# Designs tried in a protein design chat: VHH binders against B3 domain-containing protein At5g26805. Part 3

Target 1, 156 residues: B3 domain-containing protein At5g26805, of Arabidopsis thaliana (Mouse-ear cress) (q3e922)
Amino acid sequence: MIKSLFYTFLQTKHQEESNNSRDPNYPLFPQEIEIRPIAYFPWEIIKTLTTDEIISKFQLPMEKIRDTMLRHASEEDIYRTKFMSCETNILVKDLDTNTIHQGKLWKHPCENNFALRESWIEEFVKRRRLVVGMVVGMYWDFEACMFCFSVLDGRQ

## First folded at step 23 (VHH; from ab1 with S108T)

Design ac3
Fold by OpenDDE, fold request of step 25:
Structure ac3 (fold): chain B 156 residues (1-156), chain A 124 residues (1-124)
Amino acid sequence: as target 1 above (156 residues)
Amino acid sequence: QVQLVESGGGLVQPGGSLRLSCVASGFTFSSGSRYAMGWFRQAPGKEREGLSLISGSGGGYTSYSDSVKGRFTISRDNAKNTVYLQMNSLKPEDTAVYYCVADLRYWTGELDYWGQGTQVTVSS
């Protein structure tokens, strides 16, 4: 349990009676509370890198793309991604190196996943020396409108 | 069980026209329902290509690939539970097996149902 200070505007009856001071500032009273640390698990995508991903393309599940980058897409837009070849530009922030990379997502209608190609090999696999078996994580930053990437496990 | 049955394929000369039909069974077309119908094709030695879709929206949203835009028209008849592909100005490059496709779950990455396909051959 982590001890944290919670500031409350609630004065105890005793404090109200004792504070005759016309201090216009409504005092915040710190109360020490024990909070259980909420395990923050921000990763939406966790993957063990495969041979195919190391040599060609990084696979992103359609459902994850739908729930993040395409969260506000219309139903018709989603159908287009399923029936037509789709290409979109994205930004990927490498959290480990604090760098931002431009990439493209491709989806073939007959494939269930989006694929990050070209930029994946040059900007991630080669640059970061990614190998098969490494575990990587990604999540969508809604504020920055980009994916965040990190190597979670493996030889760096 | 959902089934899609294509018809209307055949041999046609360049510049000719052909109309494909796809009859769906196992579900009903309804305006405002969350589904889409579409057409794919696969030429020998090539990957399958998405050509067109029509949604179940009241307005019948349609979309076309660049390869067929202006030449092909997708339409539906709810009463007949049938989707059509009118193909005009056909080219030899349009030679392929054409597949009707139904998507009933837009929230998934998968296309749900495929027809068996109908052969279209464009040749002089």
Scores: ipSAE 0.809, ipTM 0.948, lowest interface PAE 0.5, mean pLDDT 89
Fold by ESMFold2, fold request of step 25:
Structure ac3 (fold): chain B 156 residues (1-156), chain A 124 residues (1-124)
Amino acid sequence: as target 1 above (156 residues)
Amino acid sequence: QVQLVESGGGLVQPGGSLRLSCVASGFTFSSGSRYAMGWFRQAPGKEREGLSLISGSGGGYTSYSDSVKGRFTISRDNAKNTVYLQMNSLKPEDTAVYYCVADLRYWTGELDYWGQGTQVTVSS
């Protein structure tokens, strides 16, 4: 877990540039790193899963989306998310399995937050066998322009 | 304190037109201020659907849902504190209760100010 997270965040300058230009799946190249436990708590969103998350949707706080995905959005785009139903495709990296999953992020005007709905159920709840009481975390990776996901506490 | 009052609904034949009005009170319309007004509708047995918006920002930005784009036009009259929805080429599926909505709390995702609604019925 900690080794995978560490390698994900520590890329060389050359490796980072290569990954950004042509091949986002270019292998990571660790550079003379002594592997040891590192206290790292990047989680902007921490949620103890309820029945709603297991059956229906995973909500992402409006303020977190505004500060990340929509940081460059115009006032007009923000108004559209409040008055109209909006959807967009996003990528979510599962740090525990080191895999990238496509999600469809929704904003419905009668709801305060953005949500992953069917894609959350298919790509995470079913795949990871998530249940009520588990604690999950998500944060936005500015370099990769995607959310990162992990199960932080699998006990209930 | 903030109040929105719709008018202009009624019965109309397919292909006809109606103009809805929404008079706002409890706040002042000003160009360039951060607020938006808009229209929603709710057909029998269906969820509320956002149709159009007009903002005070950016010189009065307007936007429309695909379901009404090209047929409906939103506008405002700052002197009368009124927002209009001109509805042309009406279809039976436009039958719904139409709501005026105001967004005065730009930074939240919530729309707290709703009118009571006006019925529009499109039938032969």
Scores: ipSAE 0.413, ipTM 0.787, lowest interface PAE 2.1, mean pLDDT 79
Fold by OpenDDE, last read:
Structure ac3 (fold): chain B 156 residues (1-156), chain A 124 residues (1-124)
Amino acid sequence: as target 1 above (156 residues)
Amino acid sequence: QVQLVESGGGLVQPGGSLRLSCVASGFTFSSGSRYAMGWFRQAPGKEREGLSLISGSGGGYTSYSDSVKGRFTISRDNAKNTVYLQMNSLKPEDTAVYYCVADLRYWTGELDYWGQGTQVTVSS
C-alpha cells in the first residue's frame, strides 16, 4: 500500500477555520488515501500546443482530471466540479529539467477542461521556450501526487 | 427529448424574494437516480455563473456558490418533476437571466440540458 492524495471539496475543520479567502472559486482540497500501487502509464495527455495555450493557459481535459486527481471523488463531488467553479493548487514536475513547479488548476462550470494558469506562462512557456506546434505530454504520478510534464516533440 | 422550462422570474425590489421553478420533461426525478439539477445565471456583460445544484441521490445533496449561500435554497419535487430556487434577500447584483440545468451523465465533463432562461431583475 502507498500513500496518495485525492482531491475533494470536503474541508477539514482546520481548513474551514483557516480559509478566510473571499475566493469566488471553490477550492479542491487534497485528502490522503492509501492505495495499491498502480502501474504508471506515461503520457495520459498528449497534445500539440495551440496558440491559446502558448499565450494564456494549458488545457487539461476533465476526464483526465477525473481519472487522476479526482479518482476517488464521490459522484456529488463530480457534480460540484461541473456546476461550480473550482480551483486547486498542484505541483508539476518538469521531467526534462528535473524541476518542480507550483501551479493552479481552474475550471469554469461551462467548460470541459481544467486550465493550468499563472505558472504556466512563466514556468513553462517562457522558461522552456515553448511554441505553437510542439507536442507535450503529461501524466499524473499517483505516488508523488503531482503532474509530470515533458516536451515530446519540437525540442529545439 | 429532454426539456427544461423555467418560470417565476420578474421584477423585485432589493431585499425581496422570488421563487424560480424548473419543470423537467423527458426524464423523471426518481429517488436514487444518477442525475443532478442546478441553476446558473448570466448577468449582462458577465460570464455564466453556477449557483446551486441538487443531486438525485436519496439524501438530496445540495451545493451553493459563495455568492448565494445563505440566501438561496434549491429544492425538488419528484412528483412534479420540478426543481426550485428560493431566492431571498435579493440584491441588484442578482439581476441576471437564470437558467435551469440538468446533468444526466456525471461521468462526462458536459452539462447535458439547459432551459431557455428566466429574467430576474432586482431594482428599486
Scores: ipSAE 0.781, ipTM 0.939, lowest interface PAE 0.5, mean pLDDT 89
Fold by OpenDDE, last read:
Structure ac3 (fold): chain B 156 residues (1-156), chain A 124 residues (1-124)
Amino acid sequence: as target 1 above (156 residues)
Amino acid sequence: QVQLVESGGGLVQPGGSLRLSCVASGFTFSSGSRYAMGWFRQAPGKEREGLSLISGSGGGYTSYSDSVKGRFTISRDNAKNTVYLQMNSLKPEDTAVYYCVADLRYWTGELDYWGQGTQVTVSS
């Protein structure tokens, strides 16, 4: 059995006390769970970087988030992600540089994708000198409870 | 074909109340079925925001945005295939077009059906 995290909108008492009531977004909270080792396919997400992603935010399909971070979310939690804005802090491991970065995933109800914001530009686009047309890959590490990132094509 | 028809919008004074209705056709409300109904709004020059949802679960799970929590109440009448939004203590900031939404496929990232919208104006 492997210890992992899944994310829900359920808050612990401690989390309720620390929650800034001023944030209009519903935060996702990590919950520890023991899971059986899952064989993962490397690079669940493979995509060519667009102009918008280089300038603003990295897009993660809802389905991929559902199948990873939200794998154990209830149906009601899924509805909340569709009707309400939500955000959560995540870790992203850059496999190319062997560094770990904190990021924030955000989803607007009218969007089909989560967006990695803020940290994406500074910690990835600028730091790694990412440009339009590069092919990048990401997958969820269930054991480490983080995304793994790599540039697959277009390395300068 | 699924259709959502909103009604109940209008002009109200600050502190007033409105009740919005949304009649759904093309599918039926049933307890335990996998669907959710909800309300969105869009004010001029602002992004569309989700306000509330009610699931088709037997218990009728409800959720509210912080902006309307404590003031708005979502409910449903299965016999009438209608979802309601009771809006109390209305503020000028609540002025917007309100949309009824139906989600019949929770496993997709998309919200399936939208109403045409109803105007709510809160003004002195």
Scores: ipSAE 0.799, ipTM 0.950, lowest interface PAE 0.5, mean pLDDT 89
Fold by OpenDDE, fold request of step 25:
Structure ac3 (fold): chain B 156 residues (1-156), chain A 124 residues (1-124)
Amino acid sequence: as target 1 above (156 residues)
Amino acid sequence: QVQLVESGGGLVQPGGSLRLSCVASGFTFSSGSRYAMGWFRQAPGKEREGLSLISGSGGGYTSYSDSVKGRFTISRDNAKNTVYLQMNSLKPEDTAVYYCVADLRYWTGELDYWGQGTQVTVSS
């Protein structure tokens, strides 16, 4: 058994006392859970970077988020992500540079995907000199409770 | 084919109330079924905003956006296959086209069905 985190809209009493933010978005809160080691294939997400991703935000498919960060979320929580705006802080490990970056994962209602914003441009696009057409990979590390990122093709 | 038909929109003065109805066809509301109904709105020049949802669970889980919390109430009538949005204390900022939405596949990122929308105008 390993310790991992899953995310829900349920806030613990302790979290309620510490969170004074008037954020209009519904925050996802990490919850600790013991899980059996899950065999996963590396690079759950493989995608070619688009123009929009290079200039704005990195898109993460809802299904992938559901199967990782939200794996233990209730059906109601999933509906909330589809009907209401939500966000959470996450960690992203760049495997190519062996660095860890803080990011914010956000989903707008009616959008099919989550989006990595803010840190994406500075810590990845600019820092790594990412361009349109590069192939990148990402997967969720259940033990470390973070995404792992790598450029798979088009490394300059 | 699933269809959603909204009604109840119109012109109302600030502080007034409206009740929107959405009749769903092509699927049935049943307790314990996996679906969610909700309401969105889109004001001119603004992005579409999610307002409220109600799940098909036996308890009828509900959620509201901060913009309407305390003023709007979502409910359902399974016998009539209808979802409602009671809107109280309406403000000019609530002026928008209101859409009924049905989500039948929670495992996808997509919202499945949309109504045609009903206009709500709040003006003195």
Scores: ipSAE 0.791, ipTM 0.948, lowest interface PAE 0.5, mean pLDDT 89
Fold by ESMFold2, last read:
Structure ac3 (fold): chain B 156 residues (1-156), chain A 124 residues (1-124)
Amino acid sequence: as target 1 above (156 residues)
Amino acid sequence: QVQLVESGGGLVQPGGSLRLSCVASGFTFSSGSRYAMGWFRQAPGKEREGLSLISGSGGGYTSYSDSVKGRFTISRDNAKNTVYLQMNSLKPEDTAVYYCVADLRYWTGELDYWGQGTQVTVSS
């Protein structure tokens, strides 16, 4: 299975009521009116894979990591990620295969972003046969305390 | 204009000591709630290596890389806006250019304020 890049949103309930009652100068054509729930767009990181992702690393933006995995990190830990090389083990769930994989997340001084390096190649690129041009997504699952991964567009 | 000026490098025999100084200007280190300063080094043919850091706030939390922990000590003198690196029990592998670095943008992952470096050479 492949998941298309998708998001869904609706006007708020107040705005829907405003559209139907408070905007008489914008006529609607007759049609069935559906109210659909606002869908959460979970993908915090969306990448179209390039050669760098296929041969080297998958970068995770510093701000995304600080808001998720490192949300409770001390100032000491944050300073260490900026001044020193750091590594930590993380879990990444592949939503397409419903499997959990271990990754080693690196942060090197002078680099703004965290990265999965050898583990990204081993556990995802090779396993999933990822190629340049595919679109992948990743987000942090706060309940499970792990990242979730999916191929959003295979572009075969 | 932010400026960092290192001094105190030189030649030393193995087992010896040196103290590096970094005088900062263009900001007050102790006044920033989330400022930090530290030391990096780069030996010929090797990547830059972070060695130590000290925060500007509070009591000045310090941290060290495993490669220098127990031998190097970072400290500060707020009146002189200066950070020091005391290097003891020096080894030939400590030979490198040493850089003072300042972190004034806590919320980013970048360190953009670097001194010009001072050479430390440890020869037997």
Scores: ipSAE 0.557, ipTM 0.840, lowest interface PAE 1.2, mean pLDDT 81

Design ac3
Fold by ESMFold2, fold request of step 25:
Structure ac3 (fold): chain B 156 residues (1-156), chain A 124 residues (1-124)
Amino acid sequence: as target 1 above (156 residues)
Amino acid sequence: QVQLVESGGGLVQPGGSLRLSCVASGFTFSSGSRYAMGWFRQAPGKEREGLSLISGSGGGYTSYSDSVKGRFTISRDNAKNTVYLQMNSLKPEDTAVYYCVADLRYWTGELDYWGQGTQVTVSS
């Protein structure tokens, strides 16, 4: 997936939670542009959070990881992830807070999926106060070489 | 149907050697790219551990876990549709059931093709 740049008139989350965005004295044109696609749906992974993801780890399907982060990995590296336990450090950008977090990605050969462990709980579940039933999205940014994360539906 | 049959297990003294064989049927090693064969083991009370792999592409890429590197050697004989594991300098810690495994579905994360296992016991 190719990252696209869009410019729009957008209200911030803070302005949406107050009447400031309807105040005639607030700028109609933001001083800094927030680069986000309008009507663009980049989410390659969409998950409704379960208990396991709140207490332990965030599961990522092998096929999604292979098609994104590992798109250019050698055949040898792909086989190694299937036959042997492996781990690697990755970056995850939280688009809602505009912060970058380090995650540890694990693969056990008897399991089909990769998983984010340990830092997922501290850096996302605790920090964002995630609960069961929330819907989150992730996509891989090929230019930045990191995952991008957002809470798509915070309804409980 | 893909079938994998291990043989060559048994009782061996510490420091000894064994050679495991895995005969594959239901596919041919030379029939295409993007397949790999390998060996796992499972000791009592422990999780399954991947030991080695050999791919079907290129010159037959091999890889080993740190626990067996330098002591175990994986190889294959395409004419016999067989993969081997030469195990040298065996230790009591190598006692386990050894499984032959095939990855024929490169595009998934699953290793669904497992042999029934062969017991290796390293003791005096």
Scores: ipSAE 0.485, ipTM 0.819, lowest interface PAE 1.4, mean pLDDT 79
Fold by ESMFold2, last read:
Structure ac3 (fold): chain B 156 residues (1-156), chain A 124 residues (1-124)
Amino acid sequence: as target 1 above (156 residues)
Amino acid sequence: QVQLVESGGGLVQPGGSLRLSCVASGFTFSSGSRYAMGWFRQAPGKEREGLSLISGSGGGYTSYSDSVKGRFTISRDNAKNTVYLQMNSLKPEDTAVYYCVADLRYWTGELDYWGQGTQVTVSS
């Protein structure tokens, strides 16, 4: 649970140098405001696992990848992903186990989606014993330049 | 309605050259919208393969697959609304149907428009 933050308005620099704590032109020190953290829900990609994800590959829509990993990519790179077979190494942090895993992300021409293939099966499905019906989430961490992964609902 | 029409295919001996043309209608290369044009091929028994692309902006970015890099050159003529593929040092492995392709919707992963294809056969 994240502790609530308390915020106290401080008087301006001018008010700090004044002997008049009741100056009508400056705000008084405000009451503390309890700020409850909103539940952390950063998931940009949410997927209920199907048989294909369990036996073959994890597909990521082009539009979601463009808005996350490729948000700052050049137009040239975006066009190359649509006309050419492309592969790139990515990192995926498993937030549930606090471990970082290597993945190879593929984009094939004429397919709308990017995909993690054998690396998804080995590093996630087998390692985490993922099954059909589980809900997983991913988001892109721009500072760390990697995806973050978690199982959001394992009761399916 | 967008249409792409390829031409210039035929029979060529190994080591030879061909120039394919793709005339586009229903949109203009010199318009201010984002677009890219490119070439694909499909050989018997193989999946479709992307070969090259050229963007419509500025100086025109070009890119090539490793299988044709150094042998094929894509170019465009905006006045004729035409994209070309110059194919040099042709090999029997280049035998395929060649397709012109246009991407007019940058934001999707789909390639929107395909020509009917033109046959290229490289044989002794």
Scores: ipSAE 0.515, ipTM 0.826, lowest interface PAE 1.4, mean pLDDT 80
Fold by ESMFold2, last read:
Structure ac3 (fold): chain B 156 residues (1-156), chain A 124 residues (1-124)
Amino acid sequence: as target 1 above (156 residues)
Amino acid sequence: QVQLVESGGGLVQPGGSLRLSCVASGFTFSSGSRYAMGWFRQAPGKEREGLSLISGSGGGYTSYSDSVKGRFTISRDNAKNTVYLQMNSLKPEDTAVYYCVADLRYWTGELDYWGQGTQVTVSS
């Protein structure tokens, strides 16, 4: 029904302009109004940044990592992430700048979640001038095998 | 109520051996569908370090951290509800409090149960 909405709107707008115009050659200006569908919202992780994210690390819930990056991991590998310190380099795409950055992902067994540490500060906090109160989002891109990042709300 | 009790710590010379035991109560090794037991240690002024694990499912998978692989061996005795850590070729750097740990909730990131710890001191 998008076409129906466009036709109705254009008809009404044309009638309003005709009532206020003395131009007998006024052309019909079909005005297409862009009606966007319900906003695409892929964000699996949404976080309002606190001091910890600004000075130290960005935590990623174990559940989300298990369901995405580690979806094919064996039971043995999952147990290893719970009992032993693990680290790996991952890629994070900043969708706002269309750039790809290295992140070092850590899981320490005394921490419940995975975390981006070390380069998170330089590659995101400092580069993007992130501050407490901003809302950021992340999701996993299965085809590209990387996380995607965006600042969702910068006025908090 | 799940309880883990470690024993077998003590003073050992470098190059020596020691065996730690962890008796579990409140669950049985033969009944669980998904569980794992393991050993951690904490040296003075350092973070807790995971050393080894043994899984209850899939025939009993074992795994070791690089710091102890080849020197330490985890094992279990289901009849005694006990997990062991055999520690060989001990170094002064192995001096720490050693903890037995149980993971009974596979689907979370939390390690559910911790023992009180047993001191191991390797000194020349």
Scores: ipSAE 0.512, ipTM 0.825, lowest interface PAE 1.3, mean pLDDT 79
Fold by OpenDDE, fold request of step 25:
Structure ac3 (fold): chain B 156 residues (1-156), chain A 124 residues (1-124)
Amino acid sequence: as target 1 above (156 residues)
Amino acid sequence: QVQLVESGGGLVQPGGSLRLSCVASGFTFSSGSRYAMGWFRQAPGKEREGLSLISGSGGGYTSYSDSVKGRFTISRDNAKNTVYLQMNSLKPEDTAVYYCVADLRYWTGELDYWGQGTQVTVSS
């Protein structure tokens, strides 16, 4: 058994008290759980970077997020992601540079993808000099409870 | 074919109430089924906003956006295959086209079905 995190819309008392933000989005909160080790395939997400991703946000397919970070989410939580805007803080490990970065995933109900915002441009696009056409990979590390990122093709 | 038909929209004064109805066809409401119904709205020049959902679970899980919480209530009548949105304490900012939505796939994809929408106008 290993300890891991799953994300829910349930807030701890402390989180509820500290949440002064008038953000209309529903935040996802990590909860620690014990799980059996699951075999996962590296690079669950493989993408060629688009112009929009280079200039604004990285798109993560909803299904991939549900199958990984939200794998243990309740039915209610899943529906919330489909009917309500949601956001959550995540960690992304850059495997190429062995660095960890904080990011925020956001999803609008009418969109199929989560969007990695805020840190994407500064900590990845600029820092790693990512350009359109590069192929990047991501997978969820269930043990470390973070996404792992690497440039798979087009390294300059 | 799944169809959703909204009704109940109209003009109302601030502080007033409306009850929207959405009749679903092509599938049946049943307790314990994996589906969810909900309501969205879109005001002119604004993005579509999710307002509320009700799951097909036996307990009928419900959720509300902060913008309507405490004022709107979602409910369902399985016998009528109808979902309702009771809207109280209406405000001018609630003016929008309201859409009924069904999710039948749950784990994958976007929301499956949308109604044509019903206009709600809150004005003095």
Scores: ipSAE 0.764, ipTM 0.921, lowest interface PAE 0.5, mean pLDDT 87
Fold by OpenDDE, last read:
Structure ac3 (fold): chain B 156 residues (1-156), chain A 124 residues (1-124)
Amino acid sequence: as target 1 above (156 residues)
Amino acid sequence: QVQLVESGGGLVQPGGSLRLSCVASGFTFSSGSRYAMGWFRQAPGKEREGLSLISGSGGGYTSYSDSVKGRFTISRDNAKNTVYLQMNSLKPEDTAVYYCVADLRYWTGELDYWGQGTQVTVSS
């Protein structure tokens, strides 16, 4: 058994008290859960970078988020992600440079995917000189509770 | 074909109340089914905002945005295949086009169906 973090809209009392009611977004809160190690294939997400991703935000498929960060989320939590805007802080490890970056994962109800907005442009696109057409991979490290990122094709 | 037809919008004074209705066709509300209904609104020049949802599973989980919590109430009538939004203590800021929405594919990130929208205007 390993300890891992999963995310839910359920707040602890302390979190409720500290939450800024002015934010229209519903935050996802990490919850520690003990899970059995599961074998997963590395690079759960493999995608070719688009123009929009290079200039704005990195798209993370909803299904992949549900299978990882929200794997143990309740049905209610899932519906909240579909009807309400939500955000959470995440960590992304760049495996190519062995660096860890903090980002914010956000989803609008009218969009299909989650989006990594904060840190994506500065810490990845610019820092790594990512361009359209590069193939990148990402997977969720359940033990470390972070995404792992690598450029798979088009490394400069 | 799934269709959502909204009604109940109109002009109301601040502090007033409105009740929106959304009649769904093409699918049926059933207890225990995995679906959700909800309401969005869009004011001029603003992004579309999710306001409330009610799930079809279990006892009908409900959720509200902070902007409407305590003032709006979502409900459903399975026999009428209708979802409602009771809006109390209306404010000028509530002026918007209100949309009924249906989510029939739980596992996808998309909301499946939208109503045509109904105008709600809160003004003195």
Scores: ipSAE 0.762, ipTM 0.924, lowest interface PAE 0.5, mean pLDDT 88
Fold by ESMFold2, fold request of step 25:
Structure ac3 (fold): chain B 156 residues (1-156), chain A 124 residues (1-124)
Amino acid sequence: as target 1 above (156 residues)
Amino acid sequence: QVQLVESGGGLVQPGGSLRLSCVASGFTFSSGSRYAMGWFRQAPGKEREGLSLISGSGGGYTSYSDSVKGRFTISRDNAKNTVYLQMNSLKPEDTAVYYCVADLRYWTGELDYWGQGTQVTVSS
């Protein structure tokens, strides 16, 4: 999970010439270079669950959806999400249980937010026993064309 | 200050037609910005429903909800800074308050500019 990159100077100067004695060649200090990437934190959407999420629906701001699922959407599609009610079938992978769940992402034109509704309660809140105050994360997997979900902090 | 003023509502018999107008002020609809305007309606006891949109500059893009496609036509007159909704083959189910709406903030998900609304009543 965690890799790091350490840059270590492989050669140091620790000897000086003197008038009375000669120093041999400076040694090289071979070092292993380990590559440690930045900690895996892909979460584009991080949300502390509120009462509304536990009772009704999981809301996602338009800006987050535009940066992820709709990143390459045409101007026409964007205008339709603002002026028309729309829905899209999506898949959500629960990374903690390695299971894939169906959901419907809804947008009402008078609201800024998209929302997962209906199956959100059954497939996530009930199944995972989610409560107010837990922190969850989501990100969009462009290769798999689905959201990925995890519980990041299970405070209760 | 952005302002949208609707007109053209009234009472009409089923199968009839009406033309709604929306005069915009405080911005220029066709100025080469990412602007759009459209029409919504709200029937008693129901949520507001988006009906049609038209984009601002250039040749324009129009779109319609399934509930009105083929019966309603959105258009614009750039010289008057006005959009229209031609409503044909009206049904009692079209009875509602109709609102003109403007989208001036392309990058957000909200429509912040709404007219006061005009009543359309379709009754025999």
Scores: ipSAE 0.564, ipTM 0.848, lowest interface PAE 1.1, mean pLDDT 80

